# Designs tried in a protein design chat: VH-VL binders against Coenzyme F420H(2) oxidase (fprA). Part 10

Target 1, 148 residues: Coenzyme F420H(2) oxidase (fprA), of Methanobrevibacter arboriphilus (b1a7s3r263to410)
Amino acid sequence: VTIVYDTMHYSTQKMAHEIAEGIMAEGYDVEMFFLHEDERSEIVKSILDSKAIAIGAPTINDEPYPSIGDLMYYLKGLRFERTGIKRKAVTFGSMGGKGGTPASLGKDLGEYGFDVVDTCEVYYVPDEEENKACFKLGQKLVEEAKKI
Below, E stands for the ipSAE of ESMFold2; O stands for the ipSAE of ESMFold2 at other seeds; V2 stands for 0.75 times the mean of E and O plus 0.25 times the DockQ between their complexes.

## First folded at step 4 (VH-VL)

Design Q6 (framework fv_ponezumab; at its last look DockQ between E and O 0.83; V2 from the best seeds 0.00; counts 0 for: pae O 3.9 > 2)
Fold by ESMFold2, look of step 5:
Structure Q6 (fold): chain C 148 residues (1-148), chain A 118 residues (1-118), chain B 112 residues (1-112)
Amino acid sequence: as target 1 above (148 residues)
Amino acid sequence: QVQLVQSGAEVKKPGASVKVSCKASGYTFTHYYIHWVRQAPGQGLEWMGRINPSSGSTKYAPRLQDRVTMTRDTSTSTVYMELSSLRSEDTAVYYCARFGYYGSFDYWGQGTTVTVSS
Amino acid sequence: DVVMTQSPLSLPVTLGQPASISCKSSQSLVYSDGNTYLNWFQQRPGQSPRRLIYKVSNRDSGVPDRFSGSGSGTDFTLKISRVEAEDVGVYYCMQGTHFPYTFGQGTRLEIK
């Protein structure tokens, strides 16, 4: 399972970590990528090798984070909708105002050929219940991926 | 309780190689990148490269690309940095550092002194 | 490579007086994500570096409030409002915006 994230603060990274803990609790390994640090080609390679992905980015002032937009454009060009496998996906992120980035990313991933099984968005910093929700999201992603 | 513990000091001859270990504890090893930074006597800090322990992916400073190799062992939560074809200007303290929240180094190892002398 | 230039390189200060360290980069440190990855580290004699400031102006946990960071683009400043004896050491700025990451030369802070 491949987790890709970008962040304005630590919040999206914390959500990514909780999702990863949920996946690992089900006995699966996770490859995690921070867009500032990792090369797009390695991220895409990991996605192509995975049956399940999680993509996260924050929302601020109705503008998605630029790095995640570049990745999404690249994924569109790969035309996953033309494969014989409908990979599972979740989206997540934090918001400082209007929100909606996880839902928008999910819509786009669906158009690109992914089966988006859930979305999680929190206000600024996840509280303990939101951390548990992210953990469960990781577990759900694995459960859905097993159905392929 | 995050801790990065490095292997002990090394004395090497020019042309040899050195491998420094960095053992992580107190956190989920695969969640955080590990970077390596060195400091020659009386000089500034030099970034050497980093490893993504979840994937094993590496990125090295261009000046060191041909001589540095970073690896990890997830079963022991340990990162390794190997520098080959040593020369006297490689004499330095070598640090591992965790790339934490906010995009910079929140925890550092104690440092490993590598001395290259004829 | 992005050159990070600190001034002064040696900073003798009187206890209780303010101190200021300048850091200039050869290129803008604003990354495409809108963040500016300019960091400050303190290194006491014989010790590993310790993070003081991340993303220009944010103090790390446990850093006294007499330390502050400011600046934008290419010009950055670390200030100590009232120098204490424990502040002796070398201070480094670092940029994490451009590959490869680079550090300033260091500023040695000493008590007069």
Scores: ipSAE 0.462, ipTM 0.822, lowest interface PAE 2.6, mean pLDDT 86
Fold by ESMFold2-Fast, scan of step 4:
Order: C-alpha cells, then structure tokens, then sequence
Structure Q6 (fold): chain C 148 residues (1-148), chain A 118 residues (1-118), chain B 112 residues (1-112)
C-alpha cells in the first residue's frame, strides 16, 4: 500500500501516520511518501506496484494543494481506467476553513480509474477520536483491496 | 521515548570506508525520514543526505553522492551511512536525525566521531 | 543551493542582557503550503544540536519563553530576552524548504 501526502503540517502528516498504523495492524507493508522529500518517479513506481493508495493534502486558502495537482496529472496520464484491475483509494486531509480537498481528489481519482472507497477530512488538528477514525480508514482500505 | 543511538567512534586510514549505524526506538521506524548531518572540528553543520525507511529511497548531497550510501534494516529499526574513499577532510562528528513534523529535525543521535589519519 | 547567512558569528553577551541573531536566506523560504520552514537550533558544548524554533516563530516543547523567533521572506531573527549561563553555545538557522537542506554558519554565544 502506498501513502502519499504533500505538507509539512502536523495534522495531515499525523493522519497519514494513523492510516499507516491501521494498514500495518492488518499485516501489510506500507510505503509512505512526502512529495517534497521523494522523487515523483519513485512515488509513481510505488503506486503502479500497489493495489491500494491513500493520498493526502490540506486545503490551503480554499484551494487544492498545487503540488498534489502535479502528481494527479501524472496519474491521469497512466490511464488506470484501461487496466483489468481497479485499484482501491482513499483521500484525506485537514482544513482550516471551507475544506473539500479530499472530496475533490477522490472525484479525480475515480475518473482516473481508481475505486475510491472513502475520504476523511478533519478541522485543524485531529483529536483522539479522529486519529482512531484514520486508523480504521487504513484497515478499511486493506479490507477493500483484498477484493481485487 | 524516542531515541536514536549511534555506533561508536571510528579511526580510519585515508582511502578506507566507514559505516556508521543509527538505531531508532520509541516510534514507528518507517514513518519518519532519517537524515545524516556531519560537523568537522570547530566547523558548522553540513547536510549529507537522507533515507526513507519505508521505501529505501535515498537522496544525497551532490558533493557526496558518489561516495555516500545510506541503507536501512526494518527488522532492527537501524539506518546505516557508509562513506567511502575517506580523506582527512572527512574527519567529523556524524549525526543521524529524525525528520519530524514542521520540516526539520526533532530528534538527534548522540553523534559518532570519525577520525581519518595517516 | 540556498545560502543561509548569519550575523554576528561571535556574540559576547553580559549575563541578564538580551541577545539577537540574524539569519538571511538567498531565496524565499515559503513552501507551497504557505508556511515558512525556517528553524533555529542550539548546540551546547559537547552536545548534539537541539531544535529551539520551528516555522519561524514556534517554540519546541521545553524551550523557555525567553527564546523567540520572528521574520518573513528572507530575513529572520532569533532573540533571547535575558541571557542565562546555560545559553552558552552555537546557534544555527536552518531552512527545510529547498533541497539540499542548508544551515547558517553558526553564531557562538559567550558570556562576557
């Protein structure tokens, strides 16, 4: 399973970590990427080798995160909708205002050929209950991927 | 509690290689990048490179990329930094550091002194 | 590479007086998320560096409130409102926005 996010914000990174813990609790390996740290080619390779992905970004000034848009452009070009397998996906992120980035990313991933099973958005900093929800989201992603 | 524990001091001859270890504990090893930073005697801090423990992917400082190799062992939660073709200018304290929240290093190892002498 | 320039490089201070360290970057440190990833580290003699400040002005847990960070764009300042004996050491600014990550030259704070 591949997790990708692009923010140094505590909130979205914490969500990514909790999702990863949920995946690992089910006995699966996770590769986690921060767009600023890792080359796009490594991230895309990981996604191509995965049955499930999680993509995270915050909503900044009521707009999607620009660098995530760049990654999404590459994923669109891969034409996953033309493969014989529908990879599972979840999207996640934190917001300080209107929000909507996880839903927007989910819509795009669906159009690119992914089966988007859920999205998760939290206001500012996730509390303990929201962290547990992210953990369960990771478990759900793996459970759905087993159906492939 | 989060800890990064490094291997002990090394004395090497010019042209040799050195491999320093950094053992992580107190958190999920694969969730945080580990970076290496060195400090020559009486000098400032120099970034060397980093590894993503979950994927094994690495990035190195351009000046060092043909001599440095970083690896990890997920079963022991340990990162390794190997520097080859050692010169006297490589004499330094080598630190591993966890890349945590907010785009910087929140926990550091205690440092490993590497002395290169003929 | 982004060049981080600190001044002064040597800072003798009388105990109890304020101290101020400047850090200038050759490029803007604003990341695509709108945050500025400028950090300050303290290195006491014989010890590993310790992060004092992250994102320009936020103190790490356990850091006394006499330490404060400020700045924007390419100009940043670390201020100690009342220097204590334990503050002796070298202070480094560090940028986490651009690869490769870079540090300032360091400012050595000494008690007069």
Amino acid sequence: as target 1 above (148 residues)
Amino acid sequence: QVQLVQSGAEVKKPGASVKVSCKASGYTFTHYYIHWVRQAPGQGLEWMGRINPSSGSTKYAPRLQDRVTMTRDTSTSTVYMELSSLRSEDTAVYYCARFGYYGSFDYWGQGTTVTVSS
Amino acid sequence: DVVMTQSPLSLPVTLGQPASISCKSSQSLVYSDGNTYLNWFQQRPGQSPRRLIYKVSNRDSGVPDRFSGSGSGTDFTLKISRVEAEDVGVYYCMQGTHFPYTFGQGTRLEIK
Scores: ipSAE 0.547, ipTM 0.844, lowest interface PAE 1.9, mean pLDDT 85
Fold by ESMFold2 at other seeds, look of step 5:
Structure Q6 (fold): chain C 148 residues (1-148), chain A 118 residues (1-118), chain B 112 residues (1-112)
Amino acid sequence: as target 1 above (148 residues)
Amino acid sequence: QVQLVQSGAEVKKPGASVKVSCKASGYTFTHYYIHWVRQAPGQGLEWMGRINPSSGSTKYAPRLQDRVTMTRDTSTSTVYMELSSLRSEDTAVYYCARFGYYGSFDYWGQGTTVTVSS
Amino acid sequence: DVVMTQSPLSLPVTLGQPASISCKSSQSLVYSDGNTYLNWFQQRPGQSPRRLIYKVSNRDSGVPDRFSGSGSGTDFTLKISRVEAEDVGVYYCMQGTHFPYTFGQGTRLEIK
């Protein structure tokens, strides 16, 4: 499973770690990518080799985070909707106001050919229950990926 | 307790290679990038590169990219930095550092002294 | 490469007095995500570096409140409001916005 994230603060990274722990608790390997650190080509290669992905970004001005937009455009061009099998996806992120980035990313991934299983969005910093929800999101992603 | 424990000091001849290990403990190894930074005697810090331990993906400083190789072993929570074709100017203390929250190094290894001399 | 220039390179200071270290970058350190990845590290004699400040002005955990960071764009400052004996060492700024990551040349702080 491939997790890709960018962040303004540690909140989205914390969520990515909790999702990863949920996936690993089910016995599956995770490759994690931080967009500031990793190159798009390596991320896309990992996604192509994966049955499931998690994509996270914080909200800026109630719009998808700009660094994610480049990746999303690339994924659109790969035409996943033309395969016979839809890879599973979740989206996640933190917000400081209205939010909505996970839902927007999920809609786009659905149009690109992914089966978006769920989303998770937290206000500023995840609390104990929100960390648990992210862990469960990782478990749910694996559970859904097994159905394909 | 987050700890990064590095292998011991090395003395090498010019033209040889050195491989320094950095064993991580106290956290989920694959969650955090590991970077390498070196410090020549009496000099400042030079960033060498980093590895994503979850994927094995690497990125190296352009000045070193032809000579440095970074690898990891997830079963032992260990990263390795190998520098080939050693020269006297490669004499330095080599540090591994965890790339933590907020995009900066939150934990550092104790350093490994590599001496390159005839 | 982004050049990081620190001033002064040597900073003798009297105990209990303030200290200020300048760090200037050859390019803006504002990343596309809106963050400025300017960091400060302390290296005490014979020790590994230690993070003090991340993202310009945020103190790392366990760093005393006498340390503060400020600045924007290309100009940054680390301040120590009241220098203590344990503050002796070399201070480095570092940018993490542009590859390759680069450090300032260091400022040696010593007690007069």
Scores: ipSAE 0.440, ipTM 0.818, lowest interface PAE 2.8, mean pLDDT 85
ESMFold2 (binder alone), look of step 5: mean pLDDT 94; pTM 0.946
ESMFold2, look of step 7: ipSAE 0.364; ipTM 0.802
ESMFold2 (binder alone), look of step 7: mean pLDDT 94; pTM 0.945
ESMFold2 at other seeds, look of step 7: ipSAE 0.366; ipTM 0.806

Design Q7 (framework fv_ponezumab)
Fold by ESMFold2-Fast, scan of step 4:
Structure Q7 (fold): chain C 148 residues (1-148), chain A 118 residues (1-118), chain B 112 residues (1-112)
Amino acid sequence: as target 1 above (148 residues)
Amino acid sequence: QVQLVQSGAEVKKPGASVKVSCKASGYTFTHYYIHWVRQAPGQGLEWMGRINPSSGSTKYAPRLQDRVTMTRDTSTSTVYMELSSLRSEDTAVYYCARYSYYGHFDYWGQGTTVTVSS
Amino acid sequence: DVVMTQSPLSLPVTLGQPASISCKSSQSLVYSDGNTYLNWFQQRPGQSPRRLIYKVSNRDSGVPDRFSGSGSGTDFTLKISRVEAEDVGVYYCMQGTHFPYTFGQGTRLEIK
């Protein structure tokens, strides 16, 4: 399972970590990428080798981070609908205002050929219930991926 | 408690290779990047590269790219940094440091002294 | 590579007085995500470096509030409002915006 995220504050990274814990609790390995640190080519290779992905970004000024936009643009170009495998996906992110980034990313991934099973958004810093929801999101992603 | 524990001091001849280890404990090993930074005697800090422990993906400083290799063993929560074709100017203390977007080198190993001399 | 230039390189300070260190980068450190990845580290004699400040002005947990960071673009400052004996050491600025990551040459803070 491939997790890709970007973050302005701690919140989206915290969500990514909780999702990863949920996946690992089910006995699966996770490759986690942070867009500031990792090259797009490594991320794309990981996604191509995976049955499930989780993409996360915060909402900044009512828009997703530019780095996530760049990644999404390249994912669109790969035409995943042609691969014969309908990979499972979830999207996640934190917001400080209007929000909507996880839903927007989910809509785009669906159009790119992914089966988006759920999205998760939290306000600022996730509380304990929201941390648990992220953990369960990871478990749900793995459960859905087993159907491929 | 988060700890990064490095292997002991090494003395090498020019042309040899050295492999330094960094064992992590107190957190989920695959959640944080490990970077390597070195410091020559009386000099400043130099970034060498980093590894993503979850994927094994690496990124090296261009000046060191042909000589440095970073690997990890997830079963032992250990990162390795190997530097080949050693020269006298590679004499330094080598540090591993934990980094994520929010962690930003928040924990450092104790350092490993590598001395290269004939 | 982005060149990080610190000033002064040697900083003798009287106990209880303020201290200020400048850090200038050869290129803007604003990343495409709008963040500025400028960090400050302290290295006490014989010890590993310790992070003090991340993203220009955010103080790390456990770092005394007498330390503060400021600046933007290419011009940054680390300030210690009241120097204590334990503050002796070398201070480094570091940029994480441009690959490869680079450090300033260091500023040695000494009690005079």
Scores: ipSAE 0.474, ipTM 0.829, lowest interface PAE 2.3, mean pLDDT 85

Design Q8 (framework fv_ponezumab)
Fold by ESMFold2-Fast, scan of step 4:
Structure Q8 (fold): chain C 148 residues (1-148), chain A 118 residues (1-118), chain B 112 residues (1-112)
Amino acid sequence: as target 1 above (148 residues)
Amino acid sequence: QVQLVQSGAEVKKPGASVKVSCKASGYTFTHYYIHWVRQAPGQGLEWMGRINPSSGSTKYAPRLQDRVTMTRDTSTSTVYMELSSLRSEDTAVYYCARVPYWSGFDYWGQGTTVTVSS
Amino acid sequence: DVVMTQSPLSLPVTLGQPASISCKSSQSLVYSDGNTYLNWFQQRPGQSPRRLIYKVSNRDSGVPDRFSGSGSGTDFTLKISRVEAEDVGVYYCMQGTHFPYTFGQGTRLEIK
């Protein structure tokens, strides 16, 4: 399972970590990438080798973080809709005002050929219940991926 | 509590290689990058490279790229840094450090002294 | 490579007095994401470095409020409002914006 995220504050990273914990609790390996630090080619290779992905980004000025936009544009070009495999996906992110980034990313991934099973959005910093929701999101992702 | 524990001091001849280990505990090993930084006697800090423990992906400082290799073992939460073709100028204390997404080096190992002499 | 230049390199300070360290980068440290990845570290004699400040002005957990960071672009400052005996050591600035990551040459703070 491949998790890719970008963040301006700790919040989206914390969500990524909780999702990863949920995946690992089910006995699956996770490859996690931070867009600021990791190479796009390595991220793409991981996604191609994975049955499930999680993509996360915060919302800035009511729009997705720019680096996520670049990744999404690249993923569109790979034409996953033309493969025989329909990978499972979830999207997540934090917001400090008007949100909607996880839902927007989910819609785009669906158009790119992914089966988007759920999304998760948190206002500012996740509380205890929101951390549990992220953990469960990871578990749901791998449960759905087992059906491939 | 977060800890990074490094292997013990090494003395090597020029041309040899050295492999230093860094064992992480107190957090989920695959969630944070591990970077390596060295410090020659009486000198400042020099960044060597880093590994993503979840993917195994590495980035090395250009000056060291042909001689340094970083690996990890997720079953033991350990990162390794191997430096080959050792020269006297490689004599230094080698540190591993945990890095959150802000490149912030929030926890450091105790350091491993590597002495290269002929 | 981005060159990080610190001044002064040696900083003798009287206990209780303020201290200030400058760090200048050869290139802007503002990344395309809008963040400035400038960090400050303290290394006490015989010890590993310890992070004091990340992203220019954010104090790490457990760092006393007498330490503060400021700056933008290429010019950064670390200030200690009232120097204490335990502050003796070498201070380093570090940039994480441009690959490869680079450190300043260090400023040695000593009590006079």
Scores: ipSAE 0.341, ipTM 0.795, lowest interface PAE 3.8, mean pLDDT 84

Design R1 (framework fv_ponezumab)
Fold by ESMFold2-Fast, scan of step 4:
Structure R1 (fold): chain C 148 residues (1-148), chain A 117 residues (1-117), chain B 112 residues (1-112)
Amino acid sequence: as target 1 above (148 residues)
Amino acid sequence: QVQLVQSGAEVKKPGASVKVSCKASGYTFTHYYIHWVRQAPGQGLEWMGRINPSSGSTKYAPRLQDRVTMTRDTSTSTVYMELSSLRSEDTAVYYCARVYYGSFDYWGQGTTVTVSS
Amino acid sequence: DVVMTQSPLSLPVTLGQPASISCKSSQSLVYSDGNTYLNWFQQRPGQSPRRLIYKVSNRDSGVPDRFSGSGSGTDFTLKISRVEAEDVGVYYCMQGTHFPYTFGQGTRLEIK
């Protein structure tokens, strides 16, 4: 399972970690990528080898987030709808005020040929209940991927 | 309690290779990047490269990429840094450090590598 | 490579007085995500470096309030409002915005 994320503050990274813990609790390995640290080519290679992905995006605060946009543009070009396997996906992110980024990413991934299972969004810093929701999101992603 | 514990001091001849280990504990090993930074005696800090422990993906400083190799063993939560074709200029203290949010938040204690003829 | 230039390189300070260290980068350190990955580290004699400040102005946990970071773009400052004996050591700025990561030369803070 591949998790890829970017973050403005630590909130989306916290969510990514909780999702990873949920995946690992089900006995699966996770490859996690932070767009600031990893090259797009390595991320894409991981996605191509995975049955399930989780994509997280920072709050956009009236600005584009080029790193996630760049990745999404590249994923669109790969034509996953033609691969003969429909990979499972979830999207996540934190927001301060106006939200909608995980839902928008989910819509795009669905158009790119992914089966988007769920989407999760939290205000600012996730609390204990929201951390549990992220953990469960990871478990749900793995359960859905087993159906492939 | 996050800890990064490095292997002991090494003395090598020019042309040899050295492999330094960094064992992580107190957190989920695959959630954070490990970078390597060295410091020659009386000099500043030099970034060498990094590894993503979850994927094994590496990125090296251009001047060192032909001589440095970073690997990890997820079963032991250990990162390795191997530097080949050693020169006297490689004499330094070598540090591993954990990256959190684009910055080094925890450092190993350092491993002294001395290259002498 | 991004060049990080610190000034001064040697900083003798009287106990209780303020101290200030400048760090200038050859390129903007604003990343495409809007963050500025400029960090400050302290290295006490015989010790590993310790993070004081990350993303320009955020103090790490356990770092006294007398340490503060500021700046934007290419010009950054670390200030110590009242220097204490335990502050002796070398201070480094570091950028994590551009590959490869680079450090300033270091500023040695000494008690006069």
Scores: ipSAE 0.483, ipTM 0.828, lowest interface PAE 2.5, mean pLDDT 85

Design R2 (framework fv_ponezumab)
Fold by ESMFold2-Fast, scan of step 4:
Structure R2 (fold): chain C 148 residues (1-148), chain A 117 residues (1-117), chain B 112 residues (1-112)
Amino acid sequence: as target 1 above (148 residues)
Amino acid sequence: QVQLVQSGAEVKKPGASVKVSCKASGYTFTHYYIHWVRQAPGQGLEWMGRINPSSGSTKYAPRLQDRVTMTRDTSTSTVYMELSSLRSEDTAVYYCARGYYSYFDYWGQGTTVTVSS
Amino acid sequence: DVVMTQSPLSLPVTLGQPASISCKSSQSLVYSDGNTYLNWFQQRPGQSPRRLIYKVSNRDSGVPDRFSGSGSGTDFTLKISRVEAEDVGVYYCMQGTHFPYTFGQGTRLEIK
């Protein structure tokens, strides 16, 4: 399972970590990438080798982070709808005001050939219950990926 | 408790290679990057590179990329930094540091590498 | 590479008095995501560095309120409102906006 995210204030990172813990609790390995640090080619290779992905970003000025937009544009060009398998996906993110980024990313991934099973958004920093929800989201992603 | 424990001091001849280890504990090893930073005697800090323990992906400082290799072993939560073709100018204390991107929040105790003829 | 310039390089201070360290970058440290990845580290004699401040002004957990960071673009400052004996050491600024990451030369703070 491949997790890719970007973050401004660590909130989306905290969500990514909890999702990863949920995946690992089910006995699966996870490759996690931070868009600010990791190479696009490594991220794309990981996605191509995975049956499930999680993509996360916060909302800024009513838009996703530019780095996430760049990745999404690249993923669109890969034409995943033609790969013969329909990878499972979840999207996640944090917001400080007007949200919507996880839902928007999920819609786009669906159009790119992914089966988006859920989305998750939290206000500011996830609290204990929201951390548990992220953990469960990771478990759900793995459960859905087993159906491939 | 987050802890990074490094291997012991090394004395090497010019032209040799050195491999320093950094063992992580107290957190999920694959969730944070491990960076390597060195400090020559009486000098400042120099960033050498980093590894993503999850993927094995690395980025090295351009001046060192032909001589440095970083690897990890997820079964032992250990990162390795190997520096080849050693010169006297490589004499330094080598630190590993946990970072999510640019904030290095926990550091190893340092490994002294002395290169002398 | 981005050059980080600190001043002063040597900073003798009297216990209880304030101290200020300047850090200037050769180019803007504002990243495309709007964040400024400028960090401050403290290295006490014989010890590993430790993080004091991240992203210009955010104090790390366990760091006393007497430490503060400020600045924007290319000009940054670390202030200690009242120097204590345990503050002796070398202070480094570091940028993580541009690859490769670079540190300032370090400022040695010593008690008079």
Scores: ipSAE 0.284, ipTM 0.775, lowest interface PAE 4.4, mean pLDDT 83

Design R3 (framework fv_ponezumab)
Fold by ESMFold2-Fast, scan of step 4:
Structure R3 (fold): chain C 148 residues (1-148), chain A 117 residues (1-117), chain B 112 residues (1-112)
Amino acid sequence: as target 1 above (148 residues)
Amino acid sequence: QVQLVQSGAEVKKPGASVKVSCKASGYTFTHYYIHWVRQAPGQGLEWMGRINPSSGSTKYAPRLQDRVTMTRDTSTSTVYMELSSLRSEDTAVYYCARGFYYGMDVWGQGTTVTVSS
Amino acid sequence: DVVMTQSPLSLPVTLGQPASISCKSSQSLVYSDGNTYLNWFQQRPGQSPRRLIYKVSNRDSGVPDRFSGSGSGTDFTLKISRVEAEDVGVYYCMQGTHFPYTFGQGTRLEIK
């Protein structure tokens, strides 16, 4: 399972970590990427080798982060709908204002050939209940991926 | 609780290679990047590169790219930094540091590498 | 590469007095996400560096309130409101916005 995210605040990173813990609790390996640090080619390779992905980003200027937009544009060109398997996906993000980025990304991933099983957005810093929800989101992603 | 523990001092001849280890404990090893920073005697800090322990992907400072290799072993929560073709100018204390979201928040104790001719 | 320039390089200060260190970058440190990835580190004699400040003005856990960071764009400042004996050491600014990461040359704070 591949998790990729970018963020303005540590809240989205915290969500990514909780999702990863949920995945690992089910006995699956996870590769995590932060777009500020990691190269797109490595991220794409990881996604191509995965049955499930989680993409996280907050909203900036009423749009997804530019780095996430760049990744999404590249993913569109790869034509995942032609691979014969529908990779499972979830999208997530933290917001301090308008929000809506996880839902927007989920819509795009669906059009690119992914089976988007859920999206999750929290206000500012996730509380203990929201951290548990992120953990369970990771478990749900793995459960759905087992269905092929 | 959160700790990075490095291997001991090394003395090498010019042209040799050195491999320094950094063992992490007290947190989920794959959630944070590990950076390597060195400091020559009486000099400032120089960033060498970093590794993503989850994927194994690396980025190195361009000046060192041909000589440095970073790897990890997730089963032992250990990162390795190998520097080849050593020169006397590589004499330094080498630090590993955990790459937090906002930079490096936890540092190892340092490993002294002496290159003499 | 982004060049980080610190001033002064040597800072003698009297115990209990304030101290101020400047850090200037050759390029804006504002990342595409709107954040500025400017950090301040302290290195006491014989010790590993320790992060004091991240993202310009956020104090790390356990760092005393007497330390504060400020600035924007290319000009940044670290202030110590009341210098204590334990503050002796070298202070470094560091940028994480542009690859490769770069440090300032360091400012040595000494008690006079």
Scores: ipSAE 0.250, ipTM 0.783, lowest interface PAE 4.5, mean pLDDT 83

Design R4 (framework fv_ponezumab)
Fold by ESMFold2-Fast, scan of step 4:
Structure R4 (fold): chain C 148 residues (1-148), chain A 117 residues (1-117), chain B 112 residues (1-112)
Amino acid sequence: as target 1 above (148 residues)
Amino acid sequence: QVQLVQSGAEVKKPGASVKVSCKASGYTFTHYYIHWVRQAPGQGLEWMGRINPSSGSTKYAPRLQDRVTMTRDTSTSTVYMELSSLRSEDTAVYYCARSWYGAFDIWGQGTTVTVSS
Amino acid sequence: DVVMTQSPLSLPVTLGQPASISCKSSQSLVYSDGNTYLNWFQQRPGQSPRRLIYKVSNRDSGVPDRFSGSGSGTDFTLKISRVEAEDVGVYYCMQGTHFPYTFGQGTRLEIK
C-alpha cells in the first residue's frame, strides 16, 4: 500500500500517520512518501506496484498546491485502466476554510481508473475521534484491497 | 520515549569502509525520514544524506554520493550508513537524526569514526 | 549548494543580556508549498545538536520562550532575550528547502 501526501502544517501528516497505522494493524506493509522529500518517479513506481493507495493534501483557499497537481497529472497519463486491476484508493486532507480537496482528488482518481473507497477531511488538527476515523480508513482501504 | 541509539566508536585504516547503525524506538519507524550528519573535530555540521525508511529511497550529498550508502531494516527499526574509501578527512562524529518538515527533531548520541594508519 | 552564512561566529555575552545571531542564505528558502524551511539548532559542549526553532519562527516543545526566530526570504535571526548560563554552546542555522541540506558555520556563545 502506497501513501503519498503533502502538507503545509502537521494535520495532513498526522492523518497520513493514522491511516498508515490502520494499514499496518491489518498486517500489511506501507510505503509512505512526502512530496517535499521524495521524487515523483519513486512515488509513481510505488503506486504501480501497489493494489491500494492513499493520497493526501490540505485545502488552502486561494493558495496552489502544485506538488499534488503535478502528481495527479502524471497519474492521469499512466492509463491505469489498461492494467487489468482496479486499484483501491482513499483521499484525505485537512482544511482551515471551505475545504473540498479530498473529494476533488477522489473524483479525479476515479476518472483515472481507481476504485475510490472513501474520502476523509478534517478541520485544522484532527482530534481523538478524527484520529480514530483515519485509522479506520486505513483498515477499510486494506479490507477493500483484499478483494482484488 | 522517542530515541535514536547509534553503534559504538570505530577505528579504520585509510581505504577501508565503515558501517554505522542507528536504531529507532518510541515511534513508528516508517513515519519519519532519517538523515545522517557528520562533524569533524572542531568543525561544523555537514549533511550527508537521508533515507525514507518506509520505501528505502535515498538522497545523498553530491560530494559523498559515490562513497555513501544508506539502508534500513524495518524488522529491527534500524538505519545503516556505510561510507567507503575512507580518508583522514572522514574522521568525525557521525549523527543520525529524525526529520519532519525538513527539520531534525530527534538526534542520536553520535558515533566517533577515526581514520588513521 | 545553498550557502548559509552566520554572523557573528563568536558571541561573548553577559548573563541576563540579549543576544542575536544572523543567518543569510545565498538563495530564497521559500519552498513551492509556501513554507520556509529555516531551522535553528543548539549544540552544548559534548552533546548532540538540539532543535530550537523550525520553519523560521516555530519554537519546539520544551524550548524556553526567551528564544525566538524571525526573518524571511534570505535573512534570518535567532534572538535570546536574556542569556542564561545553560545557553552556552554553538548555534547553527540550517536550510531544508533545497537539496543538499546545508548548515551555517555555527556561532559559539560564551558567557563573559
Scores: ipSAE 0.183, ipTM 0.755, lowest interface PAE 5.1, mean pLDDT 83

